VHH binders against q8kes1. Designs and how they scored, part 1

Every score and structure here is a prediction.

Target 1, 126 residues: q8kes1
Amino acid sequence: MNLKVKGARDVFEYMKGRIPDETKEHLFVLFLSTKNQILRHETITIGTLTASLIHPREIFKAAIRESAHSIILVHNHPSGDVQPSNADKQVTSILKKAGDLLQIELLDHVIVGNNDWFSFRDHALL
Unless a header shows other numbers, all headers, positions and changes below count from the first letter of the chain; Kabat numbers aren't used for antibody chains.
F, E and O are the ipSAE of ESMFold2-Fast, ESMFold2 and OpenDDE, as the mean of both directions, binder to target and target to binder. V2 is 0.75 times the mean of E and O plus 0.25 times the DockQ between their complexes.
[cut] marks letters that were taken out.

## First folded at step 2 (VHH)

Design e01a
Fold by ESMFold2, look of step 5:
Structure e01a (fold): chain B 126 residues (1-126), chain A 119 residues (1-119)
Amino acid sequence: as target 1 above (126 residues)
Amino acid sequence: QVQLQESGGGLVQPGSSLRLSCAASGFTFSDYAMHWVRQAPGKGPEWVSSISSSGSYTYYATSVKGRFSISRDNPSKTLYLQMNSLRPEDSAVYYCAKEWFYDSGLDYRGQGTQVTVSS
């Protein structure tokens, strides 16, 4: 039975033990059902996040294949500092626009650290 | 049972300061980022400020940045909002919140505390 996410804490808890190399920055996408259950996650990039590394076509192709109703972005900051960078904001904006057109909502972007997280939704950035 | 109790509001003149408190119980306070939100009559809730679970990182809405300061004391399970240079536009009921739920919005469970800034 798939984990239902009610809020960003559940996303943070889901990612514990699921980041292959915590010393590297990873960007993930969670594919969600209509009931906000995590269907699957997928690694999008490894390494310093830039907008040029983001390919909305590939992300939303995967979302359609998974029959996802919505998606959540997650990435880790190896430093433990969960403040969003300009690149984080740019990536979020790109995928928000693409999701709005395809009606596959970008529900949140959650930055995870060691024992902290930052939610774009919680901070009215999304 | 999760309980949040806000206090410290009042009627003040523009330019005044107030310090809000939120007493938390019924959950492991130190595991959660905490938030302040406010709601004026007839308006939707407005996010004001957030603080990480450890207290190491703070975040502010543009409308309050530089005037408000969020803090927490994990041993006493208490969240604070120091509000300086208050403006009439800051008048609202202020709530602390433990979590934003994707389906139902902010999880504010207290009565809130009224802040009224008038001349």
Scores: ipSAE 0.341, ipTM 0.715, lowest interface PAE 2.3, mean pLDDT 88
Fold by OpenDDE, look of step 2:
Structure e01a (fold): chain B 126 residues (1-126), chain A 119 residues (1-119)
Amino acid sequence: as target 1 above (126 residues)
Amino acid sequence: QVQLQESGGGLVQPGSSLRLSCAASGFTFSDYAMHWVRQAPGKGPEWVSSISSSGSYTYYATSVKGRFSISRDNPSKTLYLQMNSLRPEDSAVYYCAKEWFYDSGLDYRGQGTQVTVSS
């Protein structure tokens, strides 16, 4: 049975132990069913995240392939500081718009630190 | 069980100040970011402010930035909202929230505290 995510905490818990190298930034996408169950996750990129490196077509190609109802973005900050950067906000904005157009909702963007997380949804940034 | 109890609301004049409190219990308070949300009559809930679990980061809605200040005391499991330069449009029931659930929105367990700003 697939894990249901109710909020950002569940996303944080899911990601524990699933980051291959916590010393590097990873961008993940969680593909969700209509019941917010995780169908699967995919690593999009490893390394410094910039808006230019994130292509909505690639993310939503995967989302469509997985028949995802919605998606959640997740990336880790090796520093442990979960404060979103301007780049994070830009990527979120772009993918939000793309998701709205395709009717595959960007449900949340969660930044994962060592013992903390930041949810764009929780802070009304999405 | 998770319990949140808001207090400190009241009737005040424009330009005045209020300090809201939220007493938390039933969970590890220091592990969670906390939020203030308000709801005015005939309107949906509006996010007001958030504070990280440790208190290191604070966030504010544009409508209250510069006037409101969120803080927390983890040992006493209390969340605060200092509201200065209050305006009539700040009138609402203020709630303390623990999490935002994707299906149900902001999760608050308290009854809220009424803030009324009127001359």
Scores: ipSAE 0.300, ipTM 0.719, lowest interface PAE 0.9, mean pLDDT 90

## First folded at step 4 (VHH)

Design t8
Fold by OpenDDE, look of step 5:
Structure t8 (fold): chain B 126 residues (1-126), chain A 119 residues (1-119)
Amino acid sequence: as target 1 above (126 residues)
Amino acid sequence: QVQLQESGGGLVQPGSSLRLSCAASGFTFSDYYMHWVRQAPGKGPEWVSSISSSGSYTYYATSVKGRFSISRDNPSKTLYLQMNSLRPEDSAVYYCAKEWEYDSGTYSRGQGTQVTVSS
């Protein structure tokens, strides 16, 4: 059975050991079932997260391919500071709108550090 | 069963201080982020502050930054919110909240404590 995520902590736990190079920023997408089970995850980009590097069509193409009910964005901050940047917020906003149109919900955006995380949902940013 | 019980609210004058407390039980308190959320009549819930599981990281809404201070005591499973320089616009029911739950689509939170700031 696929792992169920109940909240951002579960996402953080899931990502432990799954970041290939923690010295670099990685953007991931988790594809979820209707029961919030992780179907799979995909690496979207490696490097500094900017809105220009994120292509909603590619993310949701993958989401559709995986028959995902919803998705969660995840990216790590090598510095350990999990405070979201303006770029993080912009990317989240764009994908939220795209998800709403496609009826594939952006369920959360989780920033992971070494010993902590930040959930956009937990902070009412999504 | 997750239980969160807020206390410390009341009626105070502008510029005064209050300290809210939240007693947590029914889960491993020290493993979770904890949050304060408030809701005023006729308005939606507003995130106020968050603190990481160990207390190493704290976050604040722009509207309360510099005035409010969040803290926690993991051994006693208690969350705190020190509110200084209170303003009328801070009036709301304040909720202690666990992380956003994906299944329910809302915070796991207590019944709340009323804070009213009025001259």
Scores: ipSAE 0.849, ipTM 0.930, lowest interface PAE 0.5, mean pLDDT 94
Fold by OpenDDE, look of step 6:
Structure t8 (fold): chain B 126 residues (1-126), chain A 119 residues (1-119)
Amino acid sequence: as target 1 above (126 residues)
Amino acid sequence: QVQLQESGGGLVQPGSSLRLSCAASGFTFSDYYMHWVRQAPGKGPEWVSSISSSGSYTYYATSVKGRFSISRDNPSKTLYLQMNSLRPEDSAVYYCAKEWEYDSGTYSRGQGTQVTVSS
């Protein structure tokens, strides 16, 4: 049975041990079922997160391939500071719009740090 | 069982102050961001403020920034919202919230406390 995520904490818990190199930023996408079960996750990019490096077409191509009902964006901050950057906000905005058009909801964007997380949804940024 | 209990609401005049409290139990309070949200009649929930687990970071809606102050006491598992310079448009039920719940599409919150600002 696939793991169900109820909120950002569950996303944080899921990501524990799943980041190959915590010294580098990784951008992940969780593909979710209609029941908010994680179908799988995919690494989108490794390195500094910038809007220019994120291609909605690639993310949602994967989402469609996985028959995802919704997606959650996740990336880690090697510094441990989970505060979102402007780049994080820009990426989120772009993917939100794309998701709305494709009817694959960007459910949340979760930043993972050292024993901490930040949810865009929790802070009304999404 | 997660429990959030808000208190401190009431009827006050414009320009007055209120301090809301939220008693939390049933979860590791100090591990979570905590939030205040409010809902006025006929409107959807509105995010008001958030505070990081340690209290190092605070966030505010533009409508309350400069007037409201969020704080927390982790040992007592209590969340606070100091509301100054209250306005009629601040009238709402105020909720203490732990997180956004994906299934319900809203914040996990308590029963709320009514704040009414009226002359």
Scores: ipSAE 0.808, ipTM 0.923, lowest interface PAE 0.6, mean pLDDT 94
Fold by ESMFold2, look of step 7:
Structure t8 (fold): chain B 126 residues (1-126), chain A 119 residues (1-119)
Amino acid sequence: as target 1 above (126 residues)
Amino acid sequence: QVQLQESGGGLVQPGSSLRLSCAASGFTFSDYYMHWVRQAPGKGPEWVSSISSSGSYTYYATSVKGRFSISRDNPSKTLYLQMNSLRPEDSAVYYCAKEWEYDSGTYSRGQGTQVTVSS
């Protein structure tokens, strides 16, 4: 059965071994069921995040196809520093607004490092 | 089992200071960002402050920035909130928190400590 996430640590644990090249920055989306089970994840970008490269229509098209109730964004910082950048905040804001309109909630954005994570929801950034 | 125990609250006059403490156990304290949240009667929880796992970065709600200071001591598994220049709107139950729980839509938190700022 699919892994249930209760909080950001579970998201961090899920991503272990699932980042193809940890020396590169990846942005992922996790598609969640009504019970907060991960249906699957999908890579959105590889390389330095720029808000202009985010395509909400394609992300939410995939979410609708998956019958996702909600989504979580995840990305890694190869440096291990999990502090959110301004680009991270801007990407989060764009997808938050799109999800609110479509009623597919952006539940969290989790930045993962080597042994650390940063949750936007924990910090009231969502 | 995760245990969070807040202390240090009380009844004080405006302009006073208080220092809150939170004793943590049942998880690897040094792995987590830690948070203070507060809840006034009849209102939802309000995030107050956060601190990174190492203590190197601190974050504050606009309403408390410049007056409150968050800190941690990882060896003793203790989280602190120094509250200066207290105002009546700071009156609330203060909780320390480990993380936001997606199912409940609330923080994983302790029992809280009451802070009352009144004449």
Scores: ipSAE 0.739, ipTM 0.887, lowest interface PAE 0.8, mean pLDDT 91
Fold by ESMFold2, look of step 5:
Structure t8 (fold): chain B 126 residues (1-126), chain A 119 residues (1-119)
Amino acid sequence: as target 1 above (126 residues)
Amino acid sequence: QVQLQESGGGLVQPGSSLRLSCAASGFTFSDYYMHWVRQAPGKGPEWVSSISSSGSYTYYATSVKGRFSISRDNPSKTLYLQMNSLRPEDSAVYYCAKEWEYDSGTYSRGQGTQVTVSS
């Protein structure tokens, strides 16, 4: 059965071995079932994250096609430092607003590093 | 199973200090960011502070910045919250938390310790 995520650690564990080139920043979206099972993930961007490159309509089109109940954002920092940048916060805010309008909740944004992760939800940034 | 045990709360006057402790077991403590969350009567949970797994980064709610200090001791699996210049609005049950649980929509936390600040 699909992997169930109970919290941000499970998201971090899921992403191990799934980042094609860890020297580059990647933004992923995980599409979740009503039971918080990962239906699949999709790469949104590769390279320095900027709000102008985020297209909510394409992300949520994919979420609707997958019949996702909710989504999680995952972003790696090649440095291993998992502190959120201002760009990370801006992207999160955009997709949170879009998800609220479409009623496909953004459950979390998890930044992954070498051996560490940072959850926006854990830090009340969502 | 994850176990979190908070202690160090009490009844104090405004301007007092308290130091909260949290004993952790049932998970690899040094792998996790740890959090303090508080809940006053009739209010929802309020995030207070977080600390990175190594202790290198600390984060605070604006209401407590400059007064509260989070720390951890990974060898003893213990989380701390030093609370200085306590105010009546700091009165709450304080919880040590490991992470937000997506199924429940709440933090994985202990039973909490009561902090009451009154004149």
Scores: ipSAE 0.745, ipTM 0.885, lowest interface PAE 1.0, mean pLDDT 91

## First folded at step 5 (VHH)

Design t12Y
Fold by OpenDDE, look of step 6:
Structure t12Y (fold): chain B 126 residues (1-126), chain A 120 residues (1-120)
Amino acid sequence: as target 1 above (126 residues)
Amino acid sequence: QVQLQESGGGLVQPGSSLRLSCAASGFTFSDYYMHWVRQAPGKGPEWVSSISSSGSYTYYATSVKGRFSISRDNPSKTLYLQMNSLRPEDSAVYYCAKEWEYDTGDYDYRGQGTQVTVSS
């Protein structure tokens, strides 16, 4: 049985031990079923998260391939600081719009740090 | 079962202060973000403030930033909202809430709320 995520805390817990190199920023996409079960996750990019590196077509191509009902974007901050940057917000906005058009909801964007996390959904940013 | 009980609301004049409290039980309080959400008459729910599980991070809506301060005491499972420089537009029912739940599309639990009325 696939692991179900109920909220950002679950996403944070899921990501523990799954970041190959925590000294580097990783962007992940969690592909979710209709029951918010994680079908799988995919590393989209490794390195500094910028809008130029995030291509909605790649993310949602993967989402479609996985027959995902929705997706959660996750990226870690090697610094441990989980506060979202403007770039994070921009990427989230773009993917949100793309997801709406494709009817693959961007359910959340979670930033993970050393011992904490940030959820865009929790903070009315999605 | 999850229980959240808000308190501390009241009728106050503009410029005054209130401190809201939320007593939590029925879950591991220290594992979750906690939130304050308010709802004014005729308006939808408005996110007000959040605090991370450990209390290391606090976040505020632009409308309350600089005036409100969120805090928590994990040992006593209590959430607080210090509201300073209150304005009439802060009048609302204030709710304590757990983290957003994906299945329901809302915070997974909110209490009954406490009424805050700011009026001269």
Scores: ipSAE 0.853, ipTM 0.919, lowest interface PAE 0.5, mean pLDDT 94
Fold by ESMFold2, look of step 6:
Structure t12Y (fold): chain B 126 residues (1-126), chain A 120 residues (1-120)
Amino acid sequence: as target 1 above (126 residues)
Amino acid sequence: QVQLQESGGGLVQPGSSLRLSCAASGFTFSDYYMHWVRQAPGKGPEWVSSISSSGSYTYYATSVKGRFSISRDNPSKTLYLQMNSLRPEDSAVYYCAKEWEYDTGDYDYRGQGTQVTVSS
């Protein structure tokens, strides 16, 4: 049964136990239904996040195949520090622009740490 | 039932200080980032500041950085906003919120907010 996400805390809770190696940075995308239910998630990159590693065409190709209405990005910081980096902001900007053109909205980007998260949407960065 | 009750607003002169409070109940306050959002008449909501669940991280809109200070007291379930060097453009109703709601596309407003008016 697909989990409905109401806000960033639900995204954080979903990711518990779903990060294969917490010592490495992972970027995930969640594909959402029209009811904000998580259809599935997909690992985009493993390792230090840079904007050059992000390929919007591949992410949105997957979103279209999933019939996703919207997407959420999720990223862990192995340090546990949830403050967004400049690379995190660049990645978010690129995917927001692509999503706006394709009408598959980037609802949020959530950075997860040990007991905390940071939501781009909560902080008006989206 | 989630409840948020804002207080501490008022009519003040430019350069004055005010401290806003937000009393929270109906949820585990210490589990959530908390946010201050303000709304002036005829304008959409504007994010002001956020604080992490433990209080270890604070974030500010560029328009208020260096003048406003967010804090929280988890035992009393209270969120604060210390506002210094107030300007007329800070005039708004101030709300606290526990998160952005994806379904509504807006913050989770639960209280009536508290009016801050800064006049020359």
Scores: ipSAE 0.655, ipTM 0.856, lowest interface PAE 1.3, mean pLDDT 90

## First folded at step 6 (VHH)

Design k6
Fold by OpenDDE, look of step 8:
Structure k6 (fold): chain B 126 residues (1-126), chain A 119 residues (1-119)
Amino acid sequence: as target 1 above (126 residues)
Amino acid sequence: QVQLQESGGGLVQPGSSLRLSCAASGFTFSDYHMHWVRQAPGKGPEWVSSISSSGSYTYYATSVKGRFSISRDNPSKTLYLQMNSLRPEDSAVYYCAKEWEYDSGTYSRGQGTQVTVSS
């Protein structure tokens, strides 16, 4: 049975041990069922997160392929600091708009750091 | 079951201070970020402030930054919101919240405490 995520903490817990190299920034997408169960996660990019590196086309192509009801964006900060950057906010905004159009909701964006996390939903950024 | 009970609200004059408290039970308090949200009549919920599990990070809405201070005491499972320099526009029901729940699409929150700022 697939793991259900109820909130950002669950996402954080899920990501524990799943980041191949914590010294590098990884961008992940979690594909969720209608019951917020994780169907699969995919590594989108490794390296500095910029809007130019994030292609909604690719993310939502994968989402459609996985028959995802919604998606959660996750990336780690090698510094350990979970504060969102402007780039993080831009990426979130772009994917939010794309998700709305495709009716595949961007449910959350979670930043993972040193034993801590930041949820865009929790802080009214999404 | 998760229980959140807010207290400390009341009627105060502009410029005054209030300190809200939230007693939490039914979950491992120290494992969760905690939040304050508020809702004024006729308006939707507004995020006010958040604090990380350990208290290492605090976050504030632009409207309250510099005036409000969030804190927590994990041993007593209590969340606090120190509100200084209160303004009439701060008037709302203030809710203590555990997290944004993906299923419900809203904060898991208590019953709230009324804060009214009026001259």
Scores: ipSAE 0.892, ipTM 0.936, lowest interface PAE 0.5, mean pLDDT 95
Fold by ESMFold2, look of step 8:
Structure k6 (fold): chain B 126 residues (1-126), chain A 119 residues (1-119)
Amino acid sequence: as target 1 above (126 residues)
Amino acid sequence: QVQLQESGGGLVQPGSSLRLSCAASGFTFSDYHMHWVRQAPGKGPEWVSSISSSGSYTYYATSVKGRFSISRDNPSKTLYLQMNSLRPEDSAVYYCAKEWEYDSGTYSRGQGTQVTVSS
């Protein structure tokens, strides 16, 4: 899948039909090329997101294996409400810091809902 | 070929109100969330407010919450920012933006409209 993402709407469109069970909360990572093409995505967690369940070493081990230039986080809210929680903000902060150290940038975190999305970048939260 | 044209700025006294408008073309306006960003003299761009594509959700920076109100009219492809209780620190060029662009690392935006709040 050689899809280029220009902004958060493209991420939202990419995730349509790619969430196995929309009744459950999922966190995904998208691995990107230098040209912001999606190399692949990977499911990180299923179930209620908490910062204590995030393992940056495993996420960035996968990013290095994929030769990713950058990553995007994607998270669905089964309720359809795309407003970020404090946990969403904490996870984003942890992975941004890890990515900055490894020089594999976290470009965005996109929360997807029913027919809506929220981008951390669009709202200056990242 | 995205075109965004801001208007409604001006020189006003503290405590005044202004309403900014943004005319959009060259893209399907109703498909995108829309944003206001501002740039004050000697500062980088600052996010101000956002509204979802349908208009159902609105978001505000803490510095403007309770004073500014974002809205949109999808049939006329127009975005608005109602600014009340203006303060000197609100002085900036205000830009209408479509989204953060990953390639450029900045917003897709118009030319801006100047808002100056001073005595």
Scores: ipSAE 0.750, ipTM 0.897, lowest interface PAE 0.8, mean pLDDT 90
Fold by OpenDDE, look of step 6:
Order: structure tokens, then C-alpha cells, then sequence
Structure k6 (fold): chain B 126 residues (1-126), chain A 119 residues (1-119)
């Protein structure tokens, strides 16, 4: 049975213990079924998150491979501060557009910090 | 079941203040970020403000930033929205909302409370 995510909190809970090195920023993609079940997650990049490091073609290549209905972008902030950067917003915007074109919805972007999270969806940024 | 009950709305003049409250039940209130959203006649829902589960982070729409203040009391499971310097364009039904639900594609929200700002 695959774990179902109902909202950003569930994403946050899912990511607990799944970040290999919390001292570094990790960008993950959750691949979701039509029932918002996590099919799997994939690490996209490790290190400082910049828009230039994000390749929509690779993310959605993986999404297609996994037959994902939608995806959730997740990355951690080692500082614990969950405030999105401009880079985070840019990446989200790009992936949103790409997802719309490919009909693989970017369902959310969740930033994970110390015992807290930020959801782009919750804050009307997506 | 999740229940959210808004209160505190009313008819006020521009420049006045209102404090909205939301009584939550049926879920672990302190585990969730909470939100205020509003909907004016003829317009779609508009996100207004959010507060993290612990209250450590608060967020505001540009249109209300500096005028509205969101807060919460987890022991009493209550969400608040202090609205100062109210404007006619703030007139709307205000909803207390749990986090965005992926299945429904919207916030789980209460019945709302009407706020009308008019001279």
C-alpha cells in the first residue's frame, strides 16, 4: 500500500527521516497516483538550490516514467527557515507551467524546515 | 468530523477594526497550519493570511499586509484575525480554513462570517 498524502502536513511527515543529509539542501520530487498516493520519491539535486539546477525535462521525464498523475516538489532548508526564496518561486513557476503543458500537475511545493513546513499551495503561490 | 466556526464579522465603517475568531474542533488543531480566506461578491476566493501550526510563522496577502494580524491559541483551538484600517474592498465573507486539501482541491473551511465595510 502506498501512502496517501492529503495535504502539505502529510508531505512534511513523509519527508521526516528521508533526507539523507539534513545539513544540505535536497530537492525531491514525489510522484503521485490519481489517488494522491506516493508512488515514489526521487532526489533531484543535493546542494544549494538554484533555478539553474532544476531541469524540468528531467523531472517530468521521471514523472512520465513513473506514470505519475501529479508531482509534489519538496526541498529542505537546513537553516530551519521555511520561507521561500525567489529562486524557489521561480522554480515553482517554471515547473507549474511545464506540468500544465504535459498534463502532469505540480500539485504543491513544500519546503521542509525544523519542525515546520511551507506549502506553496496553502499560501496561494501555486 | 472537522468543524470550523467563524465569528466576529459585521458592518463597520472604513478605518474601523474587527476581530474575527474561529473555533476549531474535530482535529488536532495544533498540528495544522491555519488560514483565512475571503470571498467577495462576484469574485473568487482570495487567500488572506496563514499561520503555522506553532504560530512561529505568519503570512499575509499583499492587500492586507500591515493591516491584518493572524494569531492562534492552540489550547483553546481558536484562530483569530485582527483586521485594522478596514477598507470597502475588504468586504467579503471570511472563512477559517484548514490546510489545502489535495483531494478536494480547496481549503476545508467553515461557513464563514460576513464582513462589510461601508460608509
Amino acid sequence: as target 1 above (126 residues)
Amino acid sequence: QVQLQESGGGLVQPGSSLRLSCAASGFTFSDYHMHWVRQAPGKGPEWVSSISSSGSYTYYATSVKGRFSISRDNPSKTLYLQMNSLRPEDSAVYYCAKEWEYDSGTYSRGQGTQVTVSS
Scores: ipSAE 0.864, ipTM 0.928, lowest interface PAE 0.5, mean pLDDT 95
Fold by ESMFold2, look of step 7:
Structure k6 (fold): chain B 126 residues (1-126), chain A 119 residues (1-119)
Amino acid sequence: as target 1 above (126 residues)
Amino acid sequence: QVQLQESGGGLVQPGSSLRLSCAASGFTFSDYHMHWVRQAPGKGPEWVSSISSSGSYTYYATSVKGRFSISRDNPSKTLYLQMNSLRPEDSAVYYCAKEWEYDSGTYSRGQGTQVTVSS
């Protein structure tokens, strides 16, 4: 029933056709089961990502409500360039720390673009 | 089954060059970004370089930028790492990796090839 993600490529494939307006930057969270099946995803923000717009309490409240074992962050770069920005790294750091405290692991942050992706985990940024 | 076979390592002097190769099978090579990671004795794995599935984008750790060059040949399912101006600090087992596997919490990688740089 639910799609299992084995790695960042599966996350990229899942997001195809699921970004409402690819001309705008979106941040999503994927809520995962203990077997890395996507329970569902949720849009966190739309528009240019800044660390000040991220509220860990809201994300992890949703994760607890969904009974998520872990989460994955996904966001798109409308430019197609998937290299992480400073803001992307700051947001990731904040949510990793919160997840470590709550023991709801941030498994990865995957940036998607024009037929491309960048995984924080693959690049040892998590 | 995913199979990754690294080769081209050896014992060399500082300032030398080596070219590592990785033969891939058991998956659609052109669908995946590929990575080189290395591990020195007593240390955890260190990411070295990555290349996008098409080969259009390359990424390097700051410790190797300007000295190492990653490339791929999708028809032959082969990944390469050209290592120039080698230093003793580059000594490690080098692994070819497909991706980080969420289930196992580690890279999908081969057996590795030893690179030793000593005077």
Scores: ipSAE 0.761, ipTM 0.896, lowest interface PAE 0.8, mean pLDDT 91

## First folded at step 8 (VHH)

Design n1
Fold by OpenDDE, look of step 9:
Structure n1 (fold): chain B 126 residues (1-126), chain A 119 residues (1-119)
Amino acid sequence: as target 1 above (126 residues)
Amino acid sequence: QVQLQESGGGLVQPGSSLRLSCAASGFTFSDYHMHWVRQAPGKGPEWVSSINSGGSYTYYATSVKGRFSISRDNPSKTLYLQMNSLRPEDSAVYYCAKEWEYDSGTYSRGQGTQVTVSS
């Protein structure tokens, strides 16, 4: 049975041990069922997260392929600091709009750091 | 059974201070970020402040930054919100919250405590 995520903490727990190289910033997408079960996750990009590197068409192409009801963005900060950057906020905004249009909700964006996380939902940024 | 019980609210004058408390039970308190949210009459819920599990990071809404201070005591499973320089616009029911729940689409929160700031 697929793992159900109830909140950002569950996302953080899921990502433990799943980041191939923690010295590099990875952007992941979790594809969720209607019951918030993780269908799978996909690595979108490795390296510095910039808005130019994030293509909504690619993310939601994958979401559609996976028949995802919703998605969660996840990326790690190699520094350990989980504070969102302006780039993080911009990417989130863009994907939120795209998700709304396609009726594939961006459920959350979770930043993973050293033994800590940041949820856009928890902090009213999404 | 997750339980969150807020206390410390009341009627105060502008410029005064209040300290809210939240007693948590039914879950491993020290493993979760904790939040304060508030809801004023006729308005939707508003995020106020958050604190990470260990208490090393705190977050504040722009409207309360510099006036409110969030803290926690993990051994006693208690969350606090020190509210200074209170304003009438701070009047609301204040809720202690565990996290945003994806299923319900809202914060897992207690019954709340009323804070009224009025001259």
Scores: ipSAE 0.882, ipTM 0.932, lowest interface PAE 0.5, mean pLDDT 95
Fold by ESMFold2, look of step 9:
Structure n1 (fold): chain B 126 residues (1-126), chain A 119 residues (1-119)
Amino acid sequence: as target 1 above (126 residues)
Amino acid sequence: QVQLQESGGGLVQPGSSLRLSCAASGFTFSDYHMHWVRQAPGKGPEWVSSINSGGSYTYYATSVKGRFSISRDNPSKTLYLQMNSLRPEDSAVYYCAKEWEYDSGTYSRGQGTQVTVSS
């Protein structure tokens, strides 16, 4: 669990074999140390992602409990199309704002599919 | 160590075309998505275009969509940007980038190539 992530490729590689049912959409949060090592990950939702189902209080309560310096969001698109939806963008915006206030940075949001990924940070969406 | 060497910039008139190249080494090129980023004097960096590792998906900033075309050749470890219908506002240093580095908070990029579009 002392795995370091340098960029979105490493996040994609970490998630291989860690999605219980790839036919369903999952949202995960990775909790990171000051050295960008994954402390642990947590499944937040299973099913279609909507902004109304995301509760920043619960995510950042867990981040504080883990002593996380920063977080990364990850979710899979079972279709294999990794382009972000409007809901993906809305969720990212909400958690970015909350993280800025709490000084627990949202480093990235990485969408994963079969053999592909999309990084919000790489595309200047964060 | 990652090395990215951009080339193909120059001084051209509006409406001209240029093709930028980026020679990559020090990493497994075919394992990474690649990006073009540009920066004009006195302005912050602007993401321009991205291409996934296999080359099957391309992404463009709205300011360049329809005029610019990104491509890659994985065997030669080379990234390209075809720039058509160039405008003065396209003038910038153009960088190819491997990814955003979480430790540094910046793109992993080369030294860039200057593109100047003027009448």
Scores: ipSAE 0.792, ipTM 0.900, lowest interface PAE 0.7, mean pLDDT 91

